# Ledger of designs, part 1: VH-VL binders against Uncharacterized protein AF_1119

Every score and structure here is a prediction.

Target 1, 118 residues: Uncharacterized protein AF_1119, of Archaeoglobus fulgidus (o29146)
Amino acid sequence: VYFSMKGNIDVIEDAISVSPASFSIDIAKGAHYVKEVKVKNSGGEAEIYFEDIVEGPDKSAIDVSFHTESGESISSSNKLRLPAGTADSPSETVIHVHIDVDDDAPTGSYAIYIHAKQ
Structure headers, positions and changes below count from the first letter of each chain, unless a header shows other numbers; antibody chains aren't numbered by Kabat.
F, E and O are the ipSAE of ESMFold2-Fast, ESMFold2 and OpenDDE, as the mean of both directions, binder to target and target to binder. V2 is 0.75 times the mean of E and O plus 0.25 times the DockQ between their complexes.
[cut] marks letters that were taken out.
The coordinates of atoms that the task and the answers printed are left out; those that the model quotes come from them. Centres of patches stay.

## First folded at step 4 (VH-VL)

Design A1 (from e6b with heavy chain E54S, light chain N53D; framework fv_erenumab)
Fold by ESMFold2-Fast, scan of step 4:
Structure A1 (fold): chain C 118 residues (1-118), chain A 117 residues (1-117), chain B 110 residues (1-110)
Amino acid sequence: as target 1 above (118 residues)
Amino acid sequence: QVQLVESGGGVVQPGRSLRLSCAASGFTFSSYGMHWVRQAPGKGLEWVAVISYSGSRKYSVDSVKGRFTISRDNSKNTLFLQMNSLRAEDTAVYYCARGYRYYMDVWGQGTTVTVSS
Amino acid sequence: QSVLTQPPSVSAAPGQKVTISCSGSSSNIGNNYVSWYQQLPGTAPKLLIYDNDKRPSGIPDRFSGSKSGTSTTLGITGLQTGDEADYYCGTWDSSLSAVVFGGGTKLTVL
């Protein structure tokens, strides 16, 4: 298995970007994958969380969760704090996207889209 | 001030049960996966079980499947390990640790379980 | 028997450098992030390295990690007496659906 990343970046408020904002995965049954995603902020301090959209043979067989590098889960009730940055020197925060694949998941390509929210 | 404190260890006879608890403080417990890891006297670390942040996913080492059950109560910031049908080979210090699949960043001091006749 | 293989011991003098190896397979180190732990005598383990090569806050930069293929290495420079401890590598094993640790390496500073 490997990741095929689309060149898409999700931009919020002109100041916050998420890279990559989408990627494709060729799954293996029962696997667990981790994808590093970089969040840049060129504006003031902010709090964000993420939503995922999964497209593929059986999107219910894929579970996506978002975590800090320390393993802390990111959600609407536990948002990620982004340090302030500037256009010339944006702050960078790395998050880990965890993808858990059910043992009975149909094989094939799945596309995962990440949307950052405030 | 992040802290994990284990309790519930003791000396028990083979075949008996024990329930270990791990009290978490200083962080949002419901946002982290949690592990149980054990270490027999003079031996290395042996992973026992992990539970996801929500409690919906649980994994354990084969040697304890059917005997040990990991669970959590997010409203009480507490992790549990129910240990049934204890064997001499389960004698160890049991640590709880914060993390999920890739690393464990905070560890408790451990609680000792001795299974002997 | 440990799934990940480490040498049982390593030794060096104060101020020297040591490396501790850890070997696995494609189902564990080859496809997953690796962590390293230090255990001082009579204490709980402490995270030294996560995500192959990153240090938690408070860990000196004389500790480093690296991963290549199915193996990972912990490097310690400027050895101090306080580094005498057992060191463990760890990762997720996708085929076992389990966390696996190396057997541990006892570091003696002579």
Scores: ipSAE 0.006, ipTM 0.558, lowest interface PAE 13.0, mean pLDDT 84

Design A10 (from e6b with heavy chain Y103W; framework fv_erenumab)
Fold by ESMFold2-Fast, scan of step 4:
Structure A10 (fold): chain C 118 residues (1-118), chain A 117 residues (1-117), chain B 110 residues (1-110)
Amino acid sequence: as target 1 above (118 residues)
Amino acid sequence: QVQLVESGGGVVQPGRSLRLSCAASGFTFSSYGMHWVRQAPGKGLEWVAVISYEGSRKYSVDSVKGRFTISRDNSKNTLFLQMNSLRAEDTAVYYCARGYRYWMDVWGQGTTVTVSS
Amino acid sequence: QSVLTQPPSVSAAPGQKVTISCSGSSSNIGNNYVSWYQQLPGTAPKLLIYDNNKRPSGIPDRFSGSKSGTSTTLGITGLQTGDEADYYCGTWDSSLSAVVFGGGTKLTVL
């Protein structure tokens, strides 16, 4: 039940792609948005989680969470398992990105960036 | 297989405290937000509180603010509601439910709290 | 006290269609996803609809949800006696930072 250190690095850097890895949203105060994001793995079986970077008028007013299609949340303590794939036939997994906007958030455009991590 | 079981309800006098527990099984508890929802006899559903999956964000209805505290222990798959300074108006069946802001997909059977003298 | 408004009761015959309304404001239904719950007598609530119009696994397609502006509706077709229950709409209210429920609608199948 071991993954090699080289395999884990390859999955994060070269083998895994997130699409879209960034998007912009025009927010409404207190709103909830859901964005479907596809994760492709052309490498060995891996377990990953996600970190977000939010840019906008008040980044602390935006809460981003990651979920499987079945609604299970993805975190560093509950990683998403990606099946193995190849360059010619990568595995594909759909996740749901939930964006919750604080009711005091300044209106305007926010950019959300998603980074996969081991 | 996925289930929530509430416990800790009972009959108490006004001003006393109770601690409700909700035991989760059949799913990864640490991955979900959790709610407490109550229902007074013959009345509708009233939301009480929610806690995020990691426990860092908590919200509660104004009428229980300062009296009730929601918490969780992810190592034990257990949700708690600490209820202080109980009032007759807190008499209800208390349900725990799995979810966050917009949905609750799994509910327990409830535990009854009666505040009476 | 309910922030979301539902009719207290609706009635229809077996096989008929019924629509249960739920009205709110921009701080709740207008800007947020809505869920609907069914509560059979003596039981815990059960999720029927989430994200305005999606059904969980195991919920028959006789149940449907829709949202328009600050209102949402639950539709039930082909009514069965087993559909007698209380129905609740629910969502997040951003001005209150709280989940709010409608007052509930008792459905009687005559």
Scores: ipSAE 0.005, ipTM 0.571, lowest interface PAE 14.3, mean pLDDT 83

Design A11 (from e6b with heavy chain Y103G; framework fv_erenumab)
Fold by ESMFold2-Fast, scan of step 4:
Structure A11 (fold): chain C 118 residues (1-118), chain A 117 residues (1-117), chain B 110 residues (1-110)
Amino acid sequence: as target 1 above (118 residues)
Amino acid sequence: QVQLVESGGGVVQPGRSLRLSCAASGFTFSSYGMHWVRQAPGKGLEWVAVISYEGSRKYSVDSVKGRFTISRDNSKNTLFLQMNSLRAEDTAVYYCARGYRYGMDVWGQGTTVTVSS
Amino acid sequence: QSVLTQPPSVSAAPGQKVTISCSGSSSNIGNNYVSWYQQLPGTAPKLLIYDNNKRPSGIPDRFSGSKSGTSTTLGITGLQTGDEADYYCGTWDSSLSAVVFGGGTKLTVL
């Protein structure tokens, strides 16, 4: 993905990490942004999904959704399957975080936080 | 209204350089990745390069690597393509386009580059 | 040679339906969202479909998109003479780190 954002790393248990776990975006009304996020698993096969927290001028005008690299939606009813890995060779799975901005959204800086769940 | 306007095209000899500009208006330019796409006479679309919203990440098609450089000035709402060591096969209409979902949703009308002796 | 394969031409009568195919691989169509573009003679391309099957504001519902595996199709119903154009599929190729387009399909309304 060529849209780049800065963020932090989130670690779930000792085996699963999400990078970046948060990032900021300056938005324009009606825009759509895609952020590439990498999920590493050094443990056994697992299933996860994601929740978002949006901070900014109007969080209700921002829709965040999580997708596989192929475009399949990830949710609590359609969890992302993570292949097994090891500490020396963790499995890596790329997901795409889609950010849809309403036409009426206030411009400004928004912070997106990602929390992975099992 | 959202607009992209290209300029800087012309007729040049092989080996020379041109700098293309794309002036953006009607949207927050600094929030979008931007692309250059070209089309040779009578041929299809060929992607040239992309630059991230903040300007730090860039990708280009292999045939122009080392010769073309994409850049942007967010304070002036302007996208650039510096084209060095031009070849006859670079002859095309060059379009500026706004990035959207692995594609482009807003396109300029293009500027023509002709490389001939 | 284009990375994505489209038929060079397609034709049908006014009021009929056509489908335009676009074939790729797992590094492009198989793993990424697809867009379709319409280019009328002498004009810049216009986005018709994004996210495999979504229409931008102002695009009539006669235009539709779908994706299955490593292939995608553009459907046009109720053909009009104003639909005569070149149509291009496009997406990101993860192995090339590049946007790739199909070779284009010329639609003729007979």
Scores: ipSAE 0.000, ipTM 0.552, lowest interface PAE 15.4, mean pLDDT 82

Design A16 (from e6b with heavy chain R101K; framework fv_erenumab)
Fold by ESMFold2-Fast, scan of step 4:
Structure A16 (fold): chain C 118 residues (1-118), chain A 117 residues (1-117), chain B 110 residues (1-110)
Amino acid sequence: as target 1 above (118 residues)
Amino acid sequence: QVQLVESGGGVVQPGRSLRLSCAASGFTFSSYGMHWVRQAPGKGLEWVAVISYEGSRKYSVDSVKGRFTISRDNSKNTLFLQMNSLRAEDTAVYYCARGYKYYMDVWGQGTTVTVSS
Amino acid sequence: QSVLTQPPSVSAAPGQKVTISCSGSSSNIGNNYVSWYQQLPGTAPKLLIYDNNKRPSGIPDRFSGSKSGTSTTLGITGLQTGDEADYYCGTWDSSLSAVVFGGGTKLTVL
């Protein structure tokens, strides 16, 4: 059996945006899912990290982590560097959002909210 | 074209001061962090200091803390390094470079500082 | 005295492959992005690799970077006489709040 999941990514700074801003997936219990997300910066050089909020039947059954293309973990102690850009030519940085689902996770709809922070 | 040009180097006696300048052109200077990096004759690269794009965050190597101060004037597209209490071991070519913590993508040609005994 | 360790020299013939290693710790390479720089004799350094494995515009794809744990490697394929230079790895050290460079590796093209 499978889950239906929805994700949203919020950014605090007006100059920073993400693509896609939302996604929806169906994944199996015990599955590992990787979503590629592009972070765009039209402002000055910045360092950010991500926090997640999971809603659903059992939020502890879903583990969300953030990584660079090279596999480095992004956290408050290892922030993602965003090069400077402009509105006409924003910098683009790719990250990988990893979603791990426990083998015994209850089936149902889950929502994951992702917040970018400085 | 994107360019960085250092100036202000010279020959000075120990204990004296020098102020280095780095003139930036061809890009939006106020959007980038900036570094000073030095290289003693025949030696490797040694990072000196970095300043954030807006000027509020500054970091420097421990051996120059209290003696060297990095600053910038975004209205003039210029980076500075004020070097006080110069020592023989500060003798090096000083480069300015564009970037912040993780890389430096544009480098100047360097200016030579010689602290003679 | 360098925080990051590189071999002092490496030699290879034209057309060959060469790899240059750089070793650090968790406070630098282990948790942070790595860059590589080329310094041709008598010139300023030039960025070859940033964010562990990305090339700036104008850097040919025969230059590559990789990171594993607390170590990073610069690879050069199809070696040319013009590649004869000093190569430096660099990154941020979270414990020192400082950028640290390797001691440099002199590449000689025989």
Scores: ipSAE 0.005, ipTM 0.584, lowest interface PAE 13.8, mean pLDDT 85

Design A17 (from e6b with heavy chain Y100F; framework fv_erenumab)
Fold by ESMFold2-Fast, scan of step 4:
Structure A17 (fold): chain C 118 residues (1-118), chain A 117 residues (1-117), chain B 110 residues (1-110)
Amino acid sequence: as target 1 above (118 residues)
Amino acid sequence: QVQLVESGGGVVQPGRSLRLSCAASGFTFSSYGMHWVRQAPGKGLEWVAVISYEGSRKYSVDSVKGRFTISRDNSKNTLFLQMNSLRAEDTAVYYCARGFRYYMDVWGQGTTVTVSS
Amino acid sequence: QSVLTQPPSVSAAPGQKVTISCSGSSSNIGNNYVSWYQQLPGTAPKLLIYDNNKRPSGIPDRFSGSKSGTSTTLGITGLQTGDEADYYCGTWDSSLSAVVFGGGTKLTVL
């Protein structure tokens, strides 16, 4: 199995960007994939969380979760704290996007879109 | 001070039940997946089960399916392993550990379960 | 029997380098991120490496990980007597829907 990934930038405010904001995976049943995503903030301190949109043969068979590098889950009830930055020196925070594929997942290509929220 | 403390181990006869507990402190328990891992005397590590941070996803090794149940109570910062129909081969030190599929970064000291007649 | 294969033992002198191998298949190491754990005698395991080659805070640079195809290796440089321990590789196995560990490698510092 081979994996190919391309990304886009998602801007949730004039100051905050997420890269990549989308990518594609070719799944293997029961597999676990990890994608590093960088969050840049050129404004004041902020708290964010993420929502995913999955396109593919069966989106319910794919579980997407967001974690700090230490493994802590990021959610609407446990938001990611972004340090303040400036346009010339934005703060950078790396997160891990975990993709868990059910054993019964239909084969095919899945696209994962990431939307940052406040 | 991130800490995991297991309890509930002991000596038990084959066919009986035990419930292990793991008390978490020093971190937001409800934000992490949790594992049970065991180690038989003088042997290597054997993974037992994992539960997601919200409790909705659970996985376990085939040899314990139908006998062991992993669960959690996020309001009490506690992880559980209900062990039914215990066998001699279940004799081990049981560790709880913080993580999901990728890695386990914090481990407890373990609680010993001995299944013998 | 372990799904992942490690040598049962390895040895080297203080100050030297040692490499511990771990081999698996496409359903585990080949398609998933791997981790390494150190277990000192009488203690709980400790995470050394995660996501193939990353160190948790507090783990010295002399510990390193790498992955190639269906195999992974743990490298330890500048060996110290305090490194005598059992070392385990671990990953997710997609076909089993389970975490799998190697059988463990006992490191002796001469």
Scores: ipSAE 0.007, ipTM 0.587, lowest interface PAE 11.2, mean pLDDT 85

Design A19 (from e6b with light chain N31Y; framework fv_erenumab)
Fold by ESMFold2-Fast, scan of step 4:
Structure A19 (fold): chain C 118 residues (1-118), chain A 117 residues (1-117), chain B 110 residues (1-110)
Amino acid sequence: as target 1 above (118 residues)
Amino acid sequence: QVQLVESGGGVVQPGRSLRLSCAASGFTFSSYGMHWVRQAPGKGLEWVAVISYEGSRKYSVDSVKGRFTISRDNSKNTLFLQMNSLRAEDTAVYYCARGYRYYMDVWGQGTTVTVSS
Amino acid sequence: QSVLTQPPSVSAAPGQKVTISCSGSSSNIGYNYVSWYQQLPGTAPKLLIYDNNKRPSGIPDRFSGSKSGTSTTLGITGLQTGDEADYYCGTWDSSLSAVVFGGGTKLTVL
């Protein structure tokens, strides 16, 4: 299977951006993929979490989870804290997006979309 | 030889509990998802539940949620179905089968559960 | 009350070809791989077809599967009396997070 990633930017409230906000994966059964995603904040201190949308042959065979570099899970009950920044010098935080593929998943292309929430 | 053998079926009264077991042999049990599928007398196949190979993901049909629990013990190559609050409509032959989402390639011979007064 | 629709019965003579249809929706057949099962009287089901059109080892090439849109078909050529059985289509339904089966088709070889 060929692994490829293509990104876009998602902007929340003109201060926070997520890059890449979407990517495509040609999956293999039972595989585990990790994508680094950068979050920039040009405003005041904020707390965010993420939601995913999966498109593909069988989205129920794909689990997406969001983690800090240290492995801590990010959710609505455990939000990611973003340090304050400015337009000229935004703060940068790296997160890891984990994609777990079930052992019976159909092979093919899947698109993962990431939406930041407050 | 790859084989699945169900046990634990019987005749029980409504409201009682049963635990079904499925003993696997001839393959690496911990590498496969596992299903329970039932068939009422003279009726078609009805899926009941599935558990992932590592045991972390479980799905079941809505009519058994809160009453039936699927589990597995990979160290003993055994699949379980705990059935609580049994109803007459749970009367069926219960099969265990190897697979996860898309197909079930090995089936046991089934164990009969009869819920009657 | 099945999610996937099959004809309740089909019949043909020995040596003939028969086709059994199975219809669903986008969330099941349309999106996911389909399997077919044979159940001989008094026995457990047996996998005939997986991943839409593949045969497990030991299944003769007289059995074939195909998928088009939200429908799938099982084809049986060179029909034999030993093919008398109930046939079920099955797949994952992404909206229900559940495996769904067709209601079954009884094949009679006359």
Scores: ipSAE 0.000, ipTM 0.543, lowest interface PAE 16.4, mean pLDDT 85

Design A20 (from e6b with light chain N31S; framework fv_erenumab)
Fold by ESMFold2-Fast, scan of step 4:
Structure A20 (fold): chain C 118 residues (1-118), chain A 117 residues (1-117), chain B 110 residues (1-110)
Amino acid sequence: as target 1 above (118 residues)
Amino acid sequence: QVQLVESGGGVVQPGRSLRLSCAASGFTFSSYGMHWVRQAPGKGLEWVAVISYEGSRKYSVDSVKGRFTISRDNSKNTLFLQMNSLRAEDTAVYYCARGYRYYMDVWGQGTTVTVSS
Amino acid sequence: QSVLTQPPSVSAAPGQKVTISCSGSSSNIGSNYVSWYQQLPGTAPKLLIYDNNKRPSGIPDRFSGSKSGTSTTLGITGLQTGDEADYYCGTWDSSLSAVVFGGGTKLTVL
């Protein structure tokens, strides 16, 4: 199972980005995988959450969740606070993207797209 | 399929150095943080160090700071622990494990380090 | 010394249930995800529970985890003789910038 990540910031325009914007992994059925991602903010203080779009043989077989470094869950009801930054010196906040693969997931190529929203 | 294999352990005198290696296979090594955890004979688990997936963040237990260095070579799928100024108290089985801050999901079988005169 | 506190031992008969507690503070269990590990005699540890209450693939639902405040509990139902092992809780301690383990609990199935 392979996947890639795309940071789409159209709700917040061009102020927020993620690094890495994409990655690929081999992952086994039933595995739990954690990807460390930096969220950069070149604008004013913001609160965001994330939505995922999974593409692949079985979209329901992959569960994606977002957490702070301290383990707190990020959602529309518990948004991530981003400090203010500038284009030359953006603020950086680390998050953990958790990916859980069902035991019954069909093998094949998967893509995960992540969109930051306010 | 997913496998971690430690090597480099042995019997050494106090004050000497050892370098432990952990060879990873069956997964994309560069996407995971990696740990060293040790266990002295008859004792519990003691965490030693962790390195982030890209190698930029490293943390270690205070008792080994300045003596042990964790590092990785993502091109070779290998994790290292450089152990300097070894003490009798460092005698343990050393495990490498896959994970970052909150859990370790795959463990090697361990390599034994004995520090004695 | 272990930063997280576990009972040194617990015992129960086959088919019974046990709970193993693990107590910490606000800088570790109170703020961060908890994991639990099983170590059978002579073997490497094995992950049983992660993110407080999730099971990795291959871990039967007899094993469960929960977290409340600065404490966490591992539950094992339908005990089997093969469950005899040492059990460890673990988490990140934000004050130490370190992973911390409990001292371990030896489970005896009589």
Scores: ipSAE 0.005, ipTM 0.551, lowest interface PAE 14.9, mean pLDDT 83

Design A22 (from e6b with light chain S94Y; framework fv_erenumab)
Fold by ESMFold2-Fast, scan of step 4:
Structure A22 (fold): chain C 118 residues (1-118), chain A 117 residues (1-117), chain B 110 residues (1-110)
Amino acid sequence: as target 1 above (118 residues)
Amino acid sequence: QVQLVESGGGVVQPGRSLRLSCAASGFTFSSYGMHWVRQAPGKGLEWVAVISYEGSRKYSVDSVKGRFTISRDNSKNTLFLQMNSLRAEDTAVYYCARGYRYYMDVWGQGTTVTVSS
Amino acid sequence: QSVLTQPPSVSAAPGQKVTISCSGSSSNIGNNYVSWYQQLPGTAPKLLIYDNNKRPSGIPDRFSGSKSGTSTTLGITGLQTGDEADYYCGTWDYSLSAVVFGGGTKLTVL
């Protein structure tokens, strides 16, 4: 059985953007999904972290976490470092968004809203 | 050519104040965080303070809180360290360095501060 | 008294390989990017490694970094007399809200 999931990622500043800004996925109960996201910075160096809001039949059945490409956790106490860039040549940093679905999660449509914070 | 040049060091008596400057050139100063790092004679590196690229975030080591203030003037490409209530333990070479939390990629040559009577 | 622990010294002959260790905790190395710095006698420090294992432009590939758990290591192969220096690891400590350095390791090339 499948879930339909859609995620959206906030842009913090005019200089900071993400690619992709949204995604959709159908995953099974008990699945672990990893989505690669690029964070681009055309301004000065910055540090950010991410928070998520899950909407759906059972919000507690979906766990979202954020990691660097090397696997380190990104949180308010271990923020992602974004190197400086320019409009013509923004810095690019890859992160991994991990989505874990409980075995007993109700089937249905879920939405994940990801908000970048400073 | 990316350069950082420190100035303002000298010999001062305990309890006095000193202001260090760091002049940046060869890069967009307003796009980078900046650090002060010190090294006492014959000792290792000790981080002092950091300021974010726009000056909105500042962090410093506990031993200097309330005494030292890091600041910057992006219009003049200059980093400052205001040092008040100086102690003998503050005697060191003070380096400015470019970076934020995780690394410092460009360092100045340092300026010497000696706190003695 | 440094927050990160390094051996005070290490020695090896020219052409050999040496590894310098650096140990911390979950609030620093365990959850943050690590950097390594080289300080030649009488000079300012120089960045050797950033983001755990990356080299700045101009740093030869003889220098490498790695991180595992709460520890990191600097590897130097093909040792040269010009590598004789003090080496420091460094990272952010989120419990202290501070950059922390190791105590430094003096490399002697005999």
Scores: ipSAE 0.006, ipTM 0.551, lowest interface PAE 15.4, mean pLDDT 83

Design A23 (from e6b with light chain V99Y; framework fv_erenumab)
Fold by ESMFold2-Fast, scan of step 4:
Structure A23 (fold): chain C 118 residues (1-118), chain A 117 residues (1-117), chain B 110 residues (1-110)
Amino acid sequence: as target 1 above (118 residues)
Amino acid sequence: QVQLVESGGGVVQPGRSLRLSCAASGFTFSSYGMHWVRQAPGKGLEWVAVISYEGSRKYSVDSVKGRFTISRDNSKNTLFLQMNSLRAEDTAVYYCARGYRYYMDVWGQGTTVTVSS
Amino acid sequence: QSVLTQPPSVSAAPGQKVTISCSGSSSNIGNNYVSWYQQLPGTAPKLLIYDNNKRPSGIPDRFSGSKSGTSTTLGITGLQTGDEADYYCGTWDSSLSAYVFGGGTKLTVL
C-alpha cells in the first residue's frame, strides 16, 4: 500500500518565491523521495533555512531534510545563501527536499508543511 | 573534487574480522546516505548495506546480518563496515558509494577482501 | 538468482541501437525509482540513469531510460566500442528493505 503525501512550501520574504509551492506524491513504506524546488530571490542577498511540520498517522515515521543541489544539508546552523537579484532577473537557487519513510510506517495520508525562515 | 577512497581490505582466514573504511572528500559527507556494495570475482554487483545521512537508519542484506555492521563518523567524513565471522563467500571487491534508497552517484575504486585458508 | 531479471548479454554493431530490459515486481520497480549503472572492464560502476529517465551531468543523450509497470529499459543509440561494459539496473525493494541490482547484461559491440 502507498502513502499519500502533500507538501506545501511557504516563504515569508516579499522578494523570495519558490517553484513549485506545493506538491503531492504517493510513496511506499521504506521509500526515499526527492523533490526539486527552485528558490528565486528578487531582493538583496539573504540566508534562509527550512522547518517542517508533518501531520498524519505517525509523524515520527516521516523524515524531511533539505539539501542544496550539490547535496549539502540546509539547517539553522548551515543556512542557504540566496544571491541578490532583481524583479526582472531574480537569482535562482535549486534545492532538494528529501522525504524518507520508515519501513514500519503506517499507511495513510500525510501532509508536510514547510516554512522558510531567516 | 568529489571522491571516495576505500581501505582496509586484505587476505584473511575464515572466522576472522576486518574493518573497511571509506574516506570521503569534496562534498558535505553528513548530507548523504552511504552504501557498501560488493562484487565477487567474475560475478555481478551485490548490495551489502546502507546508512542514512544522520546514521540512525541502517539496512543490510540478510546474508550478512549479525556479522557485518555499517557505521559512520560524520566528524571525520568516514564510512565503516565492520565484518565479523568472515566466510569464503564474502570474498569480493568492496565499493563504497554515495546515495540512499534509489541511486548511487559517486563510487570509490574498491578494496579487495579475500577470505581463504 | 537476482530479484531483478536482465538478459545476460546483448550485442550489436557500431552505430546501431540496443535496448536492455530489466524486469521486477510491484515491491521494487513497480513502486520505486529505477537507476542504471555502467561498469567498464576493471573499473568501478558509474551512474548512467536515475529517477527512471534522468541523466547525470556528463552522460550523453544517446543513453536513455524508461519505466513501464514493473519493467524498465535502458536504450543506447549510436553504439561505440567504448560502450562495451556490463550494465545493471537497480532500485529499492520495499518488501526486503534492501537495494537490489539486476544480474547484469554484458554488451558486446562487434
Scores: ipSAE 0.005, ipTM 0.570, lowest interface PAE 14.3, mean pLDDT 83

